# VHH binders against S-protein homolog 13 (SPH13): the designs that were tried, part 1

No score or structure here was measured in a lab: all are predicted.

Target 1, 133 residues: S-protein homolog 13 (SPH13), of Arabidopsis thaliana (Mouse-ear cress) (q5xv33)
Amino acid sequence: GRLELKNEISGVASVRKAKLAVRCWSNEDDLGWNMLKPKQSRIWKFTTMNMWPFQKTEFRCQFRSGFGTTNEDVVTVFSVKDGFRKQCGVGGDECFWVAKRDGFYLRRIVKDGGGDSRKKYVDVLKSKWVWKW
Positions, changes and structure headers below are counted from each chain's first letter, unless a header gives other numbers; antibody chains are not in Kabat numbers.
F, E and O stand for the ipSAE by ESMFold2-Fast, ESMFold2 and OpenDDE, each averaged over both directions (binder to target, target to binder). V2 = 0.75 x the mean of E and O + 0.25 x the DockQ between their complexes.
[cut] stands for letters that were removed.
Atom coordinates printed by the task and the answers are left out, and those that the model quotes come from them; centres of patches stay.

## First folded at step 1 (VHH)

Design c12
Fold by ESMFold2, look of step 4:
Structure c12 (fold): chain B 133 residues (1-133), chain A 121 residues (1-121)
Amino acid sequence: as target 1 above (133 residues)
Amino acid sequence: QVQLVESGGGMVQPGGSLRLSCAASGFTFDSYAMSWVRRAPGKGPEWVSTISWSGDSTSYADSVKGRFTISRDNAKNTLYLQMNSLKPEDTALYYCATEYFDSSGLEYDYWGQGTQVTVSS
């Protein structure tokens, strides 16, 4: 499996507003808070299991941006559970998420179809940034 | 509906090689990741290797890294496991496996019937 989180926040007045703080957990580890600068990615490559009796692979994260947080306090960004793999696109073992100025998106990869371009994807809004008190 | 049929198992000496095949039918093979799982006598299942739908990404259990190679041929709906430098500890029933999603999003685990690999002098 592959999980990528990318910060594409741009067009902002200050670098502080363009940074993305992330804190992620896997089944095994809490990785603590990390800062992604504009255009930076964090990539995890890992083994996946979704067969009884194996424990199913799952990653959950919190996000904080200069524009707020996601609606959900903790977002599942990869799971082999409950149909999650279907959302990530073809094959369901690679998930790609993108933070933009207006919100947090799931980037779904489409097969190598089409004309001259080999790379196709659709960005699906997961959450606009919100402020919570 | 979904069918996974393994072949290529057998008995070999330590240090030998085998190539396993898994013929898949009943689903869109080139849209799903595929895995090899093994079950040694008296043990529970052990994950061996996984390959992404396109074949671009592979992963392996530490116990087989450098010795086993997973591959797939999406035109032939076939998954492979090349096993080199075999050890007695690799003796097991080897299954190919996948998680299938139906059109409503329900998840199913599918396993083949397995092919036996025995590594002994």
Scores: ipSAE 0.000, ipTM 0.260, lowest interface PAE 12.1, mean pLDDT 78
Fold by OpenDDE, look of step 2:
Structure c12 (fold): chain B 133 residues (1-133), chain A 121 residues (1-121)
Amino acid sequence: as target 1 above (133 residues)
Amino acid sequence: QVQLVESGGGMVQPGGSLRLSCAASGFTFDSYAMSWVRRAPGKGPEWVSTISWSGDSTSYADSVKGRFTISRDNAKNTLYLQMNSLKPEDTALYYCATEYFDSSGLEYDYWGQGTQVTVSS
């Protein structure tokens, strides 16, 4: 399984507030808390569960920033094939997660049908930041 | 073992250009985002740029935006940084780096030895 995360939180007074904490877990495994520095990108690789007929692993993730935490746990589905981020969209679109100042997003990589192999990004808001503490 | 080797640095005049390279080995290069980080004299490390594993997504520090371009060749396991319109304040030791986290909870930060970039009249 694969989780790619980018911290795009910017415009903050302190580095501390721009940090992104992430914790992902499943019924079988808790990966604990990890930190992304501002502007940092990181990949998590998980041991996948081969669940027939679907070769995927489902994790719940919680994200925290200086602007708050995700409103609810974000469920992610990881492909068993390494190197692929095809856990979103119709037809197996590639995607990765992006934290911004105004919320947490799933960024979809969409190929343009124009024939020039253009790609565009579609950011889907998954959660605004909320204060839970 | 993971190895990152930066090259392409040198001394240039303001307004000049350099192209840095980072040769990666010891890990699945095409599966990881890569970053450039620099350290100027007397300063802490500064993030410069990041590129996703596929190369489709890039980001830049405000200080270099519009002047620097990050790219990669996954077939060659190489990361690049095209630096144009160089300024004296770009003088630094430049590192390529990657971060890795596995299911065991281990976190890995891989850095090269760095390549020196000096911008001076």
Scores: ipSAE 0.307, ipTM 0.646, lowest interface PAE 1.0, mean pLDDT 84

## First folded at step 6 (VHH; from q01 with S31T S54E T98R E99V)

Design q07
Fold by ESMFold2, look of step 9:
Structure q07 (fold): chain B 133 residues (1-133), chain A 121 residues (1-121)
Amino acid sequence: as target 1 above (133 residues)
Amino acid sequence: QLQLVESGGGLVQPGGSLRLSCAASGFTFDTYAMAWVRQPHGKGLEYIATISWEGDSTYYSDSVKGRFTISRDNAKNTLYLQMNSLKPEDTAMYYCARVYFDSSGLEYDYKGQGTQVTVSS
Protein backbone atom coordinates (compact mmCIF):
# COMPACT_ATOMS: atom_id res chain seq x y z
CA GLY B 1 0.00 0.00 0.00
CA ARG B 2 0.88 3.64 -0.40
CA LEU B 3 -0.02 6.80 1.49
CA GLU B 4 0.85 10.27 0.23
CA LEU B 5 0.26 13.65 1.89
CA LYS B 6 0.94 16.58 -0.45
CA ASN B 7 1.05 20.30 0.21
CA GLU B 8 -0.54 22.22 -2.69
CA ILE B 9 -1.22 25.43 -0.75
CA SER B 10 -0.57 28.31 -3.12
CA GLY B 11 -1.79 31.77 -4.07
CA VAL B 12 -0.37 33.46 -0.97
CA ALA B 13 2.16 36.28 -0.83
CA SER B 14 4.24 34.68 1.91
CA VAL B 15 5.91 31.28 1.57
CA ARG B 16 5.65 31.05 5.37
CA LYS B 17 1.85 30.95 5.09
CA ALA B 18 2.00 28.23 2.42
CA LYS B 19 3.82 25.74 4.65
CA LEU B 20 2.02 22.77 6.18
CA ALA B 21 2.96 21.18 9.48
CA VAL B 22 1.97 17.52 9.82
CA ARG B 23 2.33 15.03 12.64
CA CYS B 24 1.49 11.45 11.78
CA TRP B 25 1.63 8.12 13.55
CA SER B 26 0.90 4.49 12.73
CA ASN B 27 -0.37 2.19 15.47
CA GLU B 28 1.81 3.38 18.39
CA ASP B 29 4.82 4.79 16.50
CA ASP B 30 4.85 8.59 16.42
CA LEU B 31 6.65 10.03 13.38
CA GLY B 32 6.76 13.52 14.89
CA TRP B 33 6.03 16.90 13.40
CA ASN B 34 7.32 17.62 9.91
CA MET B 35 7.09 20.72 7.72
CA LEU B 36 5.99 20.40 4.10
CA LYS B 37 6.88 23.26 1.78
CA PRO B 38 4.58 24.08 -1.14
CA LYS B 39 4.51 21.16 -3.60
CA GLN B 40 6.26 18.78 -1.19
CA SER B 41 4.94 15.37 -0.17
CA ARG B 42 5.44 12.76 2.50
CA ILE B 43 5.06 9.22 1.21
CA TRP B 44 4.76 5.95 3.05
CA LYS B 45 4.94 2.61 1.26
CA PHE B 46 4.00 -0.62 2.98
CA THR B 47 2.78 -4.15 2.31
CA THR B 48 1.01 -6.84 4.28
CA MET B 49 2.62 -9.50 2.06
CA ASN B 50 5.74 -9.52 4.25
CA MET B 51 3.82 -9.89 7.51
CA TRP B 52 2.59 -12.93 9.44
CA PRO B 53 0.10 -12.71 10.98
CA PHE B 54 -1.52 -9.78 9.16
CA GLN B 55 -1.87 -6.73 11.38
CA LYS B 56 -4.12 -3.72 11.51
CA THR B 57 -2.54 -0.74 9.75
CA GLU B 58 -3.86 2.78 10.35
CA PHE B 59 -2.23 6.16 9.87
CA ARG B 60 -3.55 9.15 11.77
CA CYS B 61 -2.38 12.73 11.41
CA GLN B 62 -2.72 16.22 12.78
CA PHE B 63 -2.38 19.24 10.48
CA ARG B 64 -1.48 22.87 10.99
CA SER B 65 -1.60 25.45 8.20
CA GLY B 66 -1.48 29.21 7.93
CA PHE B 67 -5.28 29.04 7.61
CA GLY B 68 -5.92 26.78 10.57
CA THR B 69 -6.42 23.06 11.11
CA THR B 70 -8.97 20.40 10.17
CA ASN B 71 -12.38 20.21 11.88
CA GLU B 72 -11.31 16.98 13.54
CA ASP B 73 -8.01 17.45 15.32
CA VAL B 74 -6.97 13.90 14.39
CA VAL B 75 -7.68 12.63 10.89
CA THR B 76 -7.44 8.99 9.83
CA VAL B 77 -5.62 9.09 6.49
CA PHE B 78 -5.19 5.34 5.91
CA SER B 79 -6.84 2.25 7.29
CA VAL B 80 -6.91 -1.38 6.19
CA LYS B 81 -10.66 -1.43 6.81
CA ASP B 82 -12.37 -2.22 3.51
CA GLY B 83 -14.77 0.73 3.60
CA PHE B 84 -11.94 3.21 4.06
CA ARG B 85 -9.79 1.83 1.24
CA LYS B 86 -12.71 1.89 -1.23
CA GLN B 87 -13.01 5.63 -0.65
CA CYS B 88 -9.39 6.13 -1.76
CA GLY B 89 -10.38 5.22 -5.31
CA VAL B 90 -9.82 2.45 -7.85
CA GLY B 91 -7.72 -0.32 -6.39
CA GLY B 92 -8.01 1.04 -2.88
CA ASP B 93 -4.34 0.34 -2.16
CA GLU B 94 -3.18 3.93 -2.49
CA CYS B 95 -4.54 6.89 -0.56
CA PHE B 96 -3.61 10.45 -1.53
CA TRP B 97 -4.35 13.55 0.52
CA VAL B 98 -3.81 17.11 -0.59
CA ALA B 99 -3.75 20.33 1.38
CA LYS B 100 -5.01 23.38 -0.54
CA ARG B 101 -5.54 27.00 0.45
CA ASP B 102 -9.21 26.39 1.24
CA GLY B 103 -8.94 23.00 2.95
CA PHE B 104 -7.81 19.42 3.18
CA TYR B 105 -8.83 17.02 0.40
CA LEU B 106 -8.87 13.31 -0.36
CA ARG B 107 -7.49 12.81 -3.88
CA ARG B 108 -9.45 9.84 -5.18
CA ILE B 109 -7.93 7.98 -8.11
CA VAL B 110 -10.57 6.90 -10.61
CA LYS B 111 -10.42 4.60 -13.62
CA ASP B 112 -9.63 6.03 -17.03
CA GLY B 113 -12.16 4.45 -19.38
CA GLY B 114 -9.90 4.91 -22.40
CA GLY B 115 -7.73 1.88 -21.71
CA ASP B 116 -4.37 3.64 -21.47
CA SER B 117 -2.10 3.82 -18.41
CA ARG B 118 -3.03 7.37 -17.49
CA LYS B 119 -4.91 7.83 -14.21
CA LYS B 120 -7.45 10.52 -13.39
CA TYR B 121 -8.55 11.83 -10.04
CA VAL B 122 -11.11 13.93 -8.26
CA ASP B 123 -10.46 15.93 -5.13
CA VAL B 124 -13.06 15.43 -2.40
CA LEU B 125 -13.17 17.96 0.42
CA LYS B 126 -12.49 16.37 3.80
CA SER B 127 -12.40 19.58 5.81
CA LYS B 128 -12.13 23.29 5.27
CA TRP B 129 -9.45 24.90 7.39
CA VAL B 130 -10.81 26.13 10.71
CA TRP B 131 -9.20 28.72 12.88
CA LYS B 132 -8.79 27.19 16.36
CA TRP B 133 -5.75 29.04 17.71
CA GLN A 1 13.81 46.67 13.90
CA LEU A 2 10.79 44.65 14.92
CA GLN A 3 8.45 46.41 17.35
CA LEU A 4 5.05 45.80 18.90
CA VAL A 5 3.82 48.71 21.07
CA GLU A 6 0.69 48.29 23.17
CA SER A 7 -1.39 51.16 24.46
CA GLY A 8 -4.85 51.95 25.81
CA GLY A 9 -4.64 50.33 29.23
CA GLY A 10 -5.64 51.98 32.45
CA LEU A 11 -7.83 51.91 35.52
CA VAL A 12 -11.51 51.19 35.00
CA GLN A 13 -14.47 50.20 37.17
CA PRO A 14 -16.14 46.80 36.86
CA GLY A 15 -18.54 46.76 33.93
CA GLY A 16 -16.49 49.34 32.05
CA SER A 17 -14.82 49.24 28.68
CA LEU A 18 -11.37 49.79 27.25
CA ARG A 19 -9.90 49.59 23.77
CA LEU A 20 -6.32 48.40 23.43
CA SER A 21 -4.14 49.12 20.42
CA CYS A 22 -0.92 47.51 19.22
CA ALA A 23 1.23 49.38 16.70
CA ALA A 24 3.43 47.06 14.65
CA SER A 25 6.56 48.01 12.72
CA GLY A 26 9.67 46.42 11.21
CA PHE A 27 7.91 43.48 9.56
CA THR A 28 5.22 42.73 6.98
CA PHE A 29 2.19 42.90 9.29
CA ASP A 30 -0.39 41.36 6.95
CA THR A 31 1.59 38.10 6.59
CA TYR A 32 1.18 37.19 10.27
CA ALA A 33 -1.66 36.13 12.46
CA MET A 34 -1.80 38.16 15.66
CA ALA A 35 -2.85 37.51 19.24
CA TRP A 36 -3.61 39.18 22.56
CA VAL A 37 -2.12 37.56 25.63
CA ARG A 38 -2.50 38.62 29.24
CA GLN A 39 -0.64 37.94 32.46
CA PRO A 40 -2.22 38.67 35.83
CA HIS A 41 0.32 39.67 38.46
CA GLY A 42 2.11 36.62 39.80
CA LYS A 43 0.37 34.23 37.42
CA GLY A 44 1.05 32.58 34.08
CA LEU A 45 0.25 33.80 30.59
CA GLU A 46 -3.27 33.40 29.25
CA TYR A 47 -3.78 33.43 25.49
CA ILE A 48 -7.13 35.14 25.05
CA ALA A 49 -7.69 36.01 21.38
CA THR A 50 -6.21 35.42 17.96
CA ILE A 51 -6.96 36.79 14.50
CA SER A 52 -5.95 35.54 11.07
CA TRP A 53 -3.68 37.58 8.81
CA GLU A 54 -6.66 38.70 6.69
CA GLY A 55 -8.71 39.51 9.79
CA ASP A 56 -11.63 37.31 8.72
CA SER A 57 -11.17 34.55 11.33
CA THR A 58 -10.94 34.96 15.08
CA TYR A 59 -10.67 32.78 18.15
CA TYR A 60 -11.39 33.60 21.81
CA SER A 61 -10.75 31.82 25.06
CA ASP A 62 -13.84 30.98 27.07
CA SER A 63 -12.86 33.55 29.71
CA VAL A 64 -13.37 36.49 27.31
CA LYS A 65 -15.69 35.13 24.61
CA GLY A 66 -18.66 37.42 24.11
CA ARG A 67 -17.02 40.35 25.96
CA PHE A 68 -13.84 41.01 23.97
CA THR A 69 -13.41 41.63 20.25
CA ILE A 70 -10.09 41.33 18.42
CA SER A 71 -9.67 43.20 15.15
CA ARG A 72 -6.92 44.51 12.90
CA ASP A 73 -6.33 47.26 10.36
CA ASN A 74 -3.66 46.04 7.96
CA ALA A 75 -3.44 49.43 6.25
CA LYS A 76 -2.36 50.97 9.58
CA ASN A 77 -0.34 47.98 10.84
CA THR A 78 -2.43 48.00 13.99
CA LEU A 79 -4.07 45.30 16.11
CA TYR A 80 -7.00 46.10 18.44
CA LEU A 81 -8.78 44.59 21.41
CA GLN A 82 -12.18 45.99 22.40
CA MET A 83 -12.84 44.98 26.00
CA ASN A 84 -16.39 45.29 27.31
CA SER A 85 -18.08 44.24 30.56
CA LEU A 86 -14.74 44.23 32.34
CA LYS A 87 -14.37 42.22 35.55
CA PRO A 88 -11.77 42.35 38.34
CA GLU A 89 -10.34 39.05 37.05
CA ASP A 90 -9.48 40.81 33.77
CA THR A 91 -6.81 42.79 35.67
CA ALA A 92 -3.50 41.93 33.99
CA MET A 93 -0.69 43.11 31.81
CA TYR A 94 -1.88 42.79 28.20
CA TYR A 95 0.49 41.98 25.34
CA CYS A 96 0.00 41.71 21.63
CA ALA A 97 1.92 38.94 19.93
CA ARG A 98 2.98 37.95 16.46
CA VAL A 99 1.89 34.42 15.60
CA TYR A 100 3.06 31.80 13.17
CA PHE A 101 3.04 28.00 12.88
CA ASP A 102 5.88 25.53 12.70
CA SER A 103 6.38 21.82 13.26
CA SER A 104 5.17 22.21 16.87
CA GLY A 105 1.91 23.83 15.83
CA LEU A 106 0.88 27.39 16.54
CA GLU A 107 3.72 29.48 18.02
CA TYR A 108 4.18 33.04 19.28
CA ASP A 109 7.49 34.38 18.03
CA TYR A 110 7.49 37.94 19.43
CA LYS A 111 5.52 40.01 21.92
CA GLY A 112 5.52 43.62 23.01
CA GLN A 113 6.20 45.20 26.38
CA GLY A 114 2.55 45.29 27.39
CA THR A 115 -0.06 47.72 28.71
CA GLN A 116 -1.60 47.41 32.18
CA VAL A 117 -5.34 46.98 32.62
CA THR A 118 -6.67 47.33 36.17
CA VAL A 119 -10.32 46.71 36.96
CA SER A 120 -11.29 47.82 40.46
CA SER A 121 -13.59 50.25 42.23
Scores: ipSAE 0.195, ipTM 0.564, lowest interface PAE 4.5, mean pLDDT 81
Fold by OpenDDE, look of step 9:
Structure q07 (fold): chain B 133 residues (1-133), chain A 121 residues (1-121)
Amino acid sequence: as target 1 above (133 residues)
Amino acid sequence: QLQLVESGGGLVQPGGSLRLSCAASGFTFDTYAMAWVRQPHGKGLEYIATISWEGDSTYYSDSVKGRFTISRDNAKNTLYLQMNSLKPEDTAMYYCARVYFDSSGLEYDYKGQGTQVTVSS
């Protein structure tokens, strides 16, 4: 499995506000806090060799930026059997998380219907930034 | 109290069929993946079928694939195992198990008292 996050927060005067903090955990495993600078990507890889006989892996993540936090924890579920993220739909792992200035998105990589080999992106808003005090 | 109560076991001839049921209570059933595990006399525990909490994904061991079907009714808090084309080597105590996933694989934290399945001529 693969969990990918990209920080695309830009167009801000303050570098601080463009930073993205992320903490993810899966069941008993806490991956801790990570900081992503603008344009940086973070990839978590996990092995499937010990996932007999069947397993779904749930990753729960909290995101914080200078614009706020995600409204709720972001959950990503991987199906070992199907080899996909549930949020990405039926298929492969052709999606990843993207943080932007105006919110947090799921980016899907889709094939061009015209037979073009170029990758197309579809961004779906998952959460606006909110302040929780 | 968390409870898993298996039923439907018995004595059948080779080639016969059985349907096991597992009644779950004491926890939110539709938030847990469930599994059937079996233990032949004098042998270790074996995972044979697993189903996701939503019921949209199933997995079978090679030993039962094509013959057994795991399913669940979340409205009834019940897990099922349809066993067809039974063989003598299927003889075992069958347990319903509540399972969870961690980074190292599939584990169970609770299983029922079991129901005996005996396949013999």
Scores: ipSAE 0.000, ipTM 0.291, lowest interface PAE 12.8, mean pLDDT 82

## First folded at step 9 (VHH; from q07 with Y100E L106W)

Design v03
Fold by OpenDDE, look of step 11:
Structure v03 (fold): chain B 133 residues (1-133), chain A 121 residues (1-121)
Amino acid sequence: as target 1 above (133 residues)
Amino acid sequence: QLQLVESGGGLVQPGGSLRLSCAASGFTFDTYAMAWVRQPHGKGLEYIATISWEGDSTYYSDSVKGRFTISRDNAKNTLYLQMNSLKPEDTAMYYCARVEFDSSGWEYDYKGQGTQVTVSS
């Protein structure tokens, strides 16, 4: 499996305010806590079991930012479930996760049908930042 | 050197009010979220209130929601906790804490010496 995450938190005076902490894991891997600076991107590769449909592989993460956390403390960022897979990687589309000032997004990359190879982004808000312990 | 100094604690009767203050120094105060935590005698640490660096967002635990108000004055490098309608179960050592991330998620990396709050008839 593959996880790509980009920190696009901007418009703040302090780098600390725009930092993004992330912890990701699966049944097979624990990546621990990592910090993404503004504009920084990171890619994680993780083990997937080739036992579909008998085995379910999920990759989960926790996110912390200067603006709070995701509404759900644990976010599934990768799943072999049909519903999730249909949202990304179908029809040649690519997806990755993006943190912005106003929330956490799933970004869909769509090829422009206009005859050029230009990529268009469609961002879907998955969670606003919230304060909670 | 980083310092957090709490004040304002004391003995009050049930239903009374207290206002705690925390004087911060040794770091850029307005770049950190701040929190109040408390520890009853013989019990674990409890997070009760958090405020964003600019003070525009707050969080309260259910145990204090509606009674306590967290605020800050960044010009004075001071954190406040207004405590109203105090109950005996609010008796604890109260700490000012600087919010940071660790390997377990939301935590604090520094706290003050604390100020004792005792609610008793």
Scores: ipSAE 0.137, ipTM 0.565, lowest interface PAE 2.4, mean pLDDT 86
Fold by ESMFold2, look of step 11:
Parts: structure tokens; sequence; C-alpha cells
Structure v03 (fold): chain B 133 residues (1-133), chain A 121 residues (1-121)
């Protein structure tokens, strides 16, 4: 599987507000806080496991932006558990999340009928940023 | 010459009001979120309120929510705290703080000298 978190915050008056701090963890590892600059991504590639007790294929994150945090303090961004994979789009084994000026989005990859090399996607709002301290 | 200068503190009766001001200089004020924090005598710093750099988003601690109002005037480089319905437990040194955004989220990277607020009859 594959998890990508991308910072697409743009159109802001100050570059300091375009940064994104993320803290993510799996079942066994806390990866700590990381800063994403505009246009940067953090990518995890992993083996999906849905076997007791080896469920390392669930990732949870906290997000902090110059505009606040997500409404829920902890967001599940990938899971092998029932129903979650369907949210990520076709295949369900790859999830792509983007932070924008107005909020945090799931980028769902969809098919297109066109002949060009670019794939199409739809960004689905997960949470607006809320100013919370 | 980075400065944050608090003013407006003093002695007030319970139930009274005060308005604190913080004059900022030496940095681009409207590119920073700002906060008020306080320190009761013999205790650590307590978060009171924060305001976004544009001034349109605010957040309050539960201890002051509904009684205090944070605001800013970016044209005057000034942060304000309107304190209503003051209680003796609001007695503290009040500080204006600049909020910096780092890898752990928000952090205060500069704090003024403070202004004393005393609520007593």
Amino acid sequence: as target 1 above (133 residues)
Amino acid sequence: QLQLVESGGGLVQPGGSLRLSCAASGFTFDTYAMAWVRQPHGKGLEYIATISWEGDSTYYSDSVKGRFTISRDNAKNTLYLQMNSLKPEDTAMYYCARVEFDSSGWEYDYKGQGTQVTVSS
C-alpha cells in the first residue's frame, strides 16, 4: 500500500502560513512531528496486513497549519479495516491526502475517458481548518 | 528592536472590566498569530487566548471563554484583550506573546514584559 500527504497550501499573504506540521503514527511506531513546506509530500509505502496482532497498516495523524487544525484532532489516513479503503478510490490500497488553504482533503483518483498522460482526480473535503489551540 | 509592550493593567473590583493593550514593533505584525498568556503569582504560564494573523479567528481557554475578548488592529500594530466580569482568580501578570509555527505546531517565540492585573475589593 501507499499513503501520500501533500502540502498544497497556497495563495497566502505570508509564507510562514503555508507550512504544514504533521505527526503520524502506525500501530508500533510514532514517527514524530514533521514539517512539510509548500508542494512537499510525505510518502509511506508498506505491506498491508489485516491479521491479529499484525495490523501495522493503519496510520493516524495530527495536523497543524497556519490556519489551525482539523476538526478531529486525530485523523485516520489509512486503514485496512472494513469500509476505509473504499474512501480512497479505485483499488483502495493507495490513499492521497492534500492540505489546502481552506482545509484538508482526500484526493480520490478517478478514471477519465481522455487520451492524455495525466490522471484525473477529485478532491473531497475531509475537514476545514479550525482555529483551535 | 523586537518589542511587545503590554499596558492597561491595574487594580479592579470583582465584576469589573479592564482592557489590555500590546504595542508591537520591530517585526511584521500582520504576518504573526498572537496570544495572551498569564502567570498567577507562584504558578506557571496559563494560556488565555489566541488570534489569527488576519484577526478573524479566535480561540479561548475555558477559564475565560465568554468573559474575555481578544482582538487586533493590524494598522496600529496593536493586540488587545477586553476583560469583563473579572474574578479574583484572574489576578496575574498578563503577557502578550508572538506565535511562531514550528514542527510541534504553535510555539511562543517572544513574550513582552507583562502588565499586572489585580482583582480585589
Scores: ipSAE 0.321, ipTM 0.662, lowest interface PAE 3.1, mean pLDDT 83

## First folded at step 11 (VHH; from v03 with T31D)

Design w04
Fold by OpenDDE, look of step 12:
Formats: sequence, structure tokens, C-alpha cells
Structure w04 (fold): chain B 133 residues (1-133), chain A 121 residues (1-121)
Amino acid sequence: as target 1 above (133 residues)
Amino acid sequence: QLQLVESGGGLVQPGGSLRLSCAASGFTFDDYAMAWVRQPHGKGLEYIATISWEGDSTYYSDSVKGRFTISRDNAKNTLYLQMNSLKPEDTAMYYCARVEFDSSGWEYDYKGQGTQVTVSS
């Protein structure tokens, strides 16, 4: 499996305000905490458990930002095969996760049907930041 | 040196209101989210409310939601807690707290000396 995360928290005076801490689990394996600086991206690769005919991959993460955490303490991330971004949406769009100032998003990479090499992004809010203790 | 000084506490009847203030000094106030926590006598610290560094986002515990309002004036380095419809169970020492986090999680790394709030008939 593969998870891609990008920190796009910006527009703040201090870098401290834009940091993103992430802790992920592959199944029961704790992958530890990581800190993403503004504009930094990180990719996690993990082993997919294949249960024929179904593929079950559980990749979960916990997020900490200067603006709070996700509404759910642990977010389940669905991933694709190693080396590929998550496929989502109609037409097999590629997806990855993005942290912004106002919340945590799933970003879709939509290819223009006209053969244009231009990539369009569609961001879907998955969680506003909250200050849960 | 970092200082957080709470004020505004006192004795009030049920249904009454109080406004707490917290004067911050010794650090860049608007770089930090701030929180109010309280500690009833003989009990542990309880989270009450948090406000973002800019003040555009707030969060409340269920116990105070709809009754308490957290706000801040960054120009004055002051944090506020408006408490309405006070209940006896709101009786506690109230602390202003600075919110910090790292890769390991959240913490209130500094808090003031507190101001006592007593709600009683």
C-alpha cells in the first residue's frame, strides 16, 4: 500500500504554526511519529494483506497541527498498491491527502478529458481541525 | 520569563455570570493557541475551552458548550472566558493555559496560578 500526505498549511507568520505531526499504523504496526514542515510531502509504503479475492489494507493515521486535530482521533486511510497513489472518484482519479489551515482534505487529481496534460485538483474536506484533548 | 495571570474569579449564585481574564507576558502570545482548564477541589484538571492563535477557531468541552465563550485580544495579550448560566458544578480553580504540541502530542506547557470560581446559593 501507499499513502501520500502533503502539508499545505500556509499563510501563517510562524513556521511553528504550520507544522504537521503524523503518526501512522500499518495494521497493528506503529510506524511512529513524523513531523512535516510546511510544503513538505511524505510517502508511506506498507505491506498490503491480500485475502483473495479481497484485498484488505488498513492504514491509519493520527494528526496534530497548529490548528488542532482531525475530528476523529484516528483516520483510516485507504491506499492502493505500492508505488501508486490512491485511486478515487469516477474515472480512476488519483488521490492523496492534504493538510490545510482550515482542515484535512482528500485531493483528487483530475485529468482533463481533452488530452490536456494539465492537472486539476479537487479538494474534498474530510475533517475540520478541532481542539480535542 | 513566561507569565500567565488569571483574574475575574469570585463567588456567584447559580445562573450568574463571570468573565475571566488572563494576562500573558514573556512570550509571543499570538503564536500560541490558548486554553482554559479548571480543577475542581479534589479532582484532576478538566479541559474547558481552546482558542486558536488567531482567534478564528474555538472548541469547547461538552460540559460548558453553549454557556462559556473563549476569546482573545492579541493586541492586549489577553485571553478571556465569558461564563454564563453558571452551575454549582462549575466551581473550580480556573487556569489559563498555553497550548503546545510536538510529534508526541498535545500539552498545556504553561498555566497560571489560577483564579477561584465558586458557584453557590
Scores: ipSAE 0.282, ipTM 0.613, lowest interface PAE 1.9, mean pLDDT 86
Fold by ESMFold2, look of step 11:
Structure w04 (fold): chain B 133 residues (1-133), chain A 121 residues (1-121)
Amino acid sequence: as target 1 above (133 residues)
Amino acid sequence: QLQLVESGGGLVQPGGSLRLSCAASGFTFDDYAMAWVRQPHGKGLEYIATISWEGDSTYYSDSVKGRFTISRDNAKNTLYLQMNSLKPEDTAMYYCARVEFDSSGWEYDYKGQGTQVTVSS
């Protein structure tokens, strides 16, 4: 499987306003807080084990932007559970998330490109940024 | 030189109002979220309110919500706090603070000298 988290915050005059602080962890690792600059991604590649007892892989994140946080303090961005994988689009094999100026989005894969080989995506709003302290 | 200069404090009766101002210089004001914090005598700092860099989003502590209003004028590099329905419990030194956004979270990275607000009688 593959999980990508990308900062696409744009439309602001200063790169300072477009930074995204993210803290993500899995069952095995907590990476602490990190900054994603505009257009940067974090990518995790992993083997998804669906057989008991190895089916517990889950990635959770917290987000802070110049425009606030997500409505939920902790967002699950990947889980081996079928209900979650279905959200990520066709196959459920790859999950992409993008932060934008107005909020945090799931980027669903809806089809593979034809002769130009580009994939097709739709972005689904999961949370507007909420200013809270 | 980075400066935050608070003004507008003073002595006021319970139920009265004050408007605090904070003049900012030495940095790009509209690139930062800003906050008001206060320190009652002999106690630690307590959070009052924050405002986003555009001024379009605000957040208040429960103790002041509905009574205080934070605002900013980015053209004048000035932060404001309108304080209404003041209570003796609001007596404190009030500080303007710049909010830094780094990988460890939201923190105050600079605080002014403060302006005293005293609510008595």
Scores: ipSAE 0.364, ipTM 0.697, lowest interface PAE 2.8, mean pLDDT 84

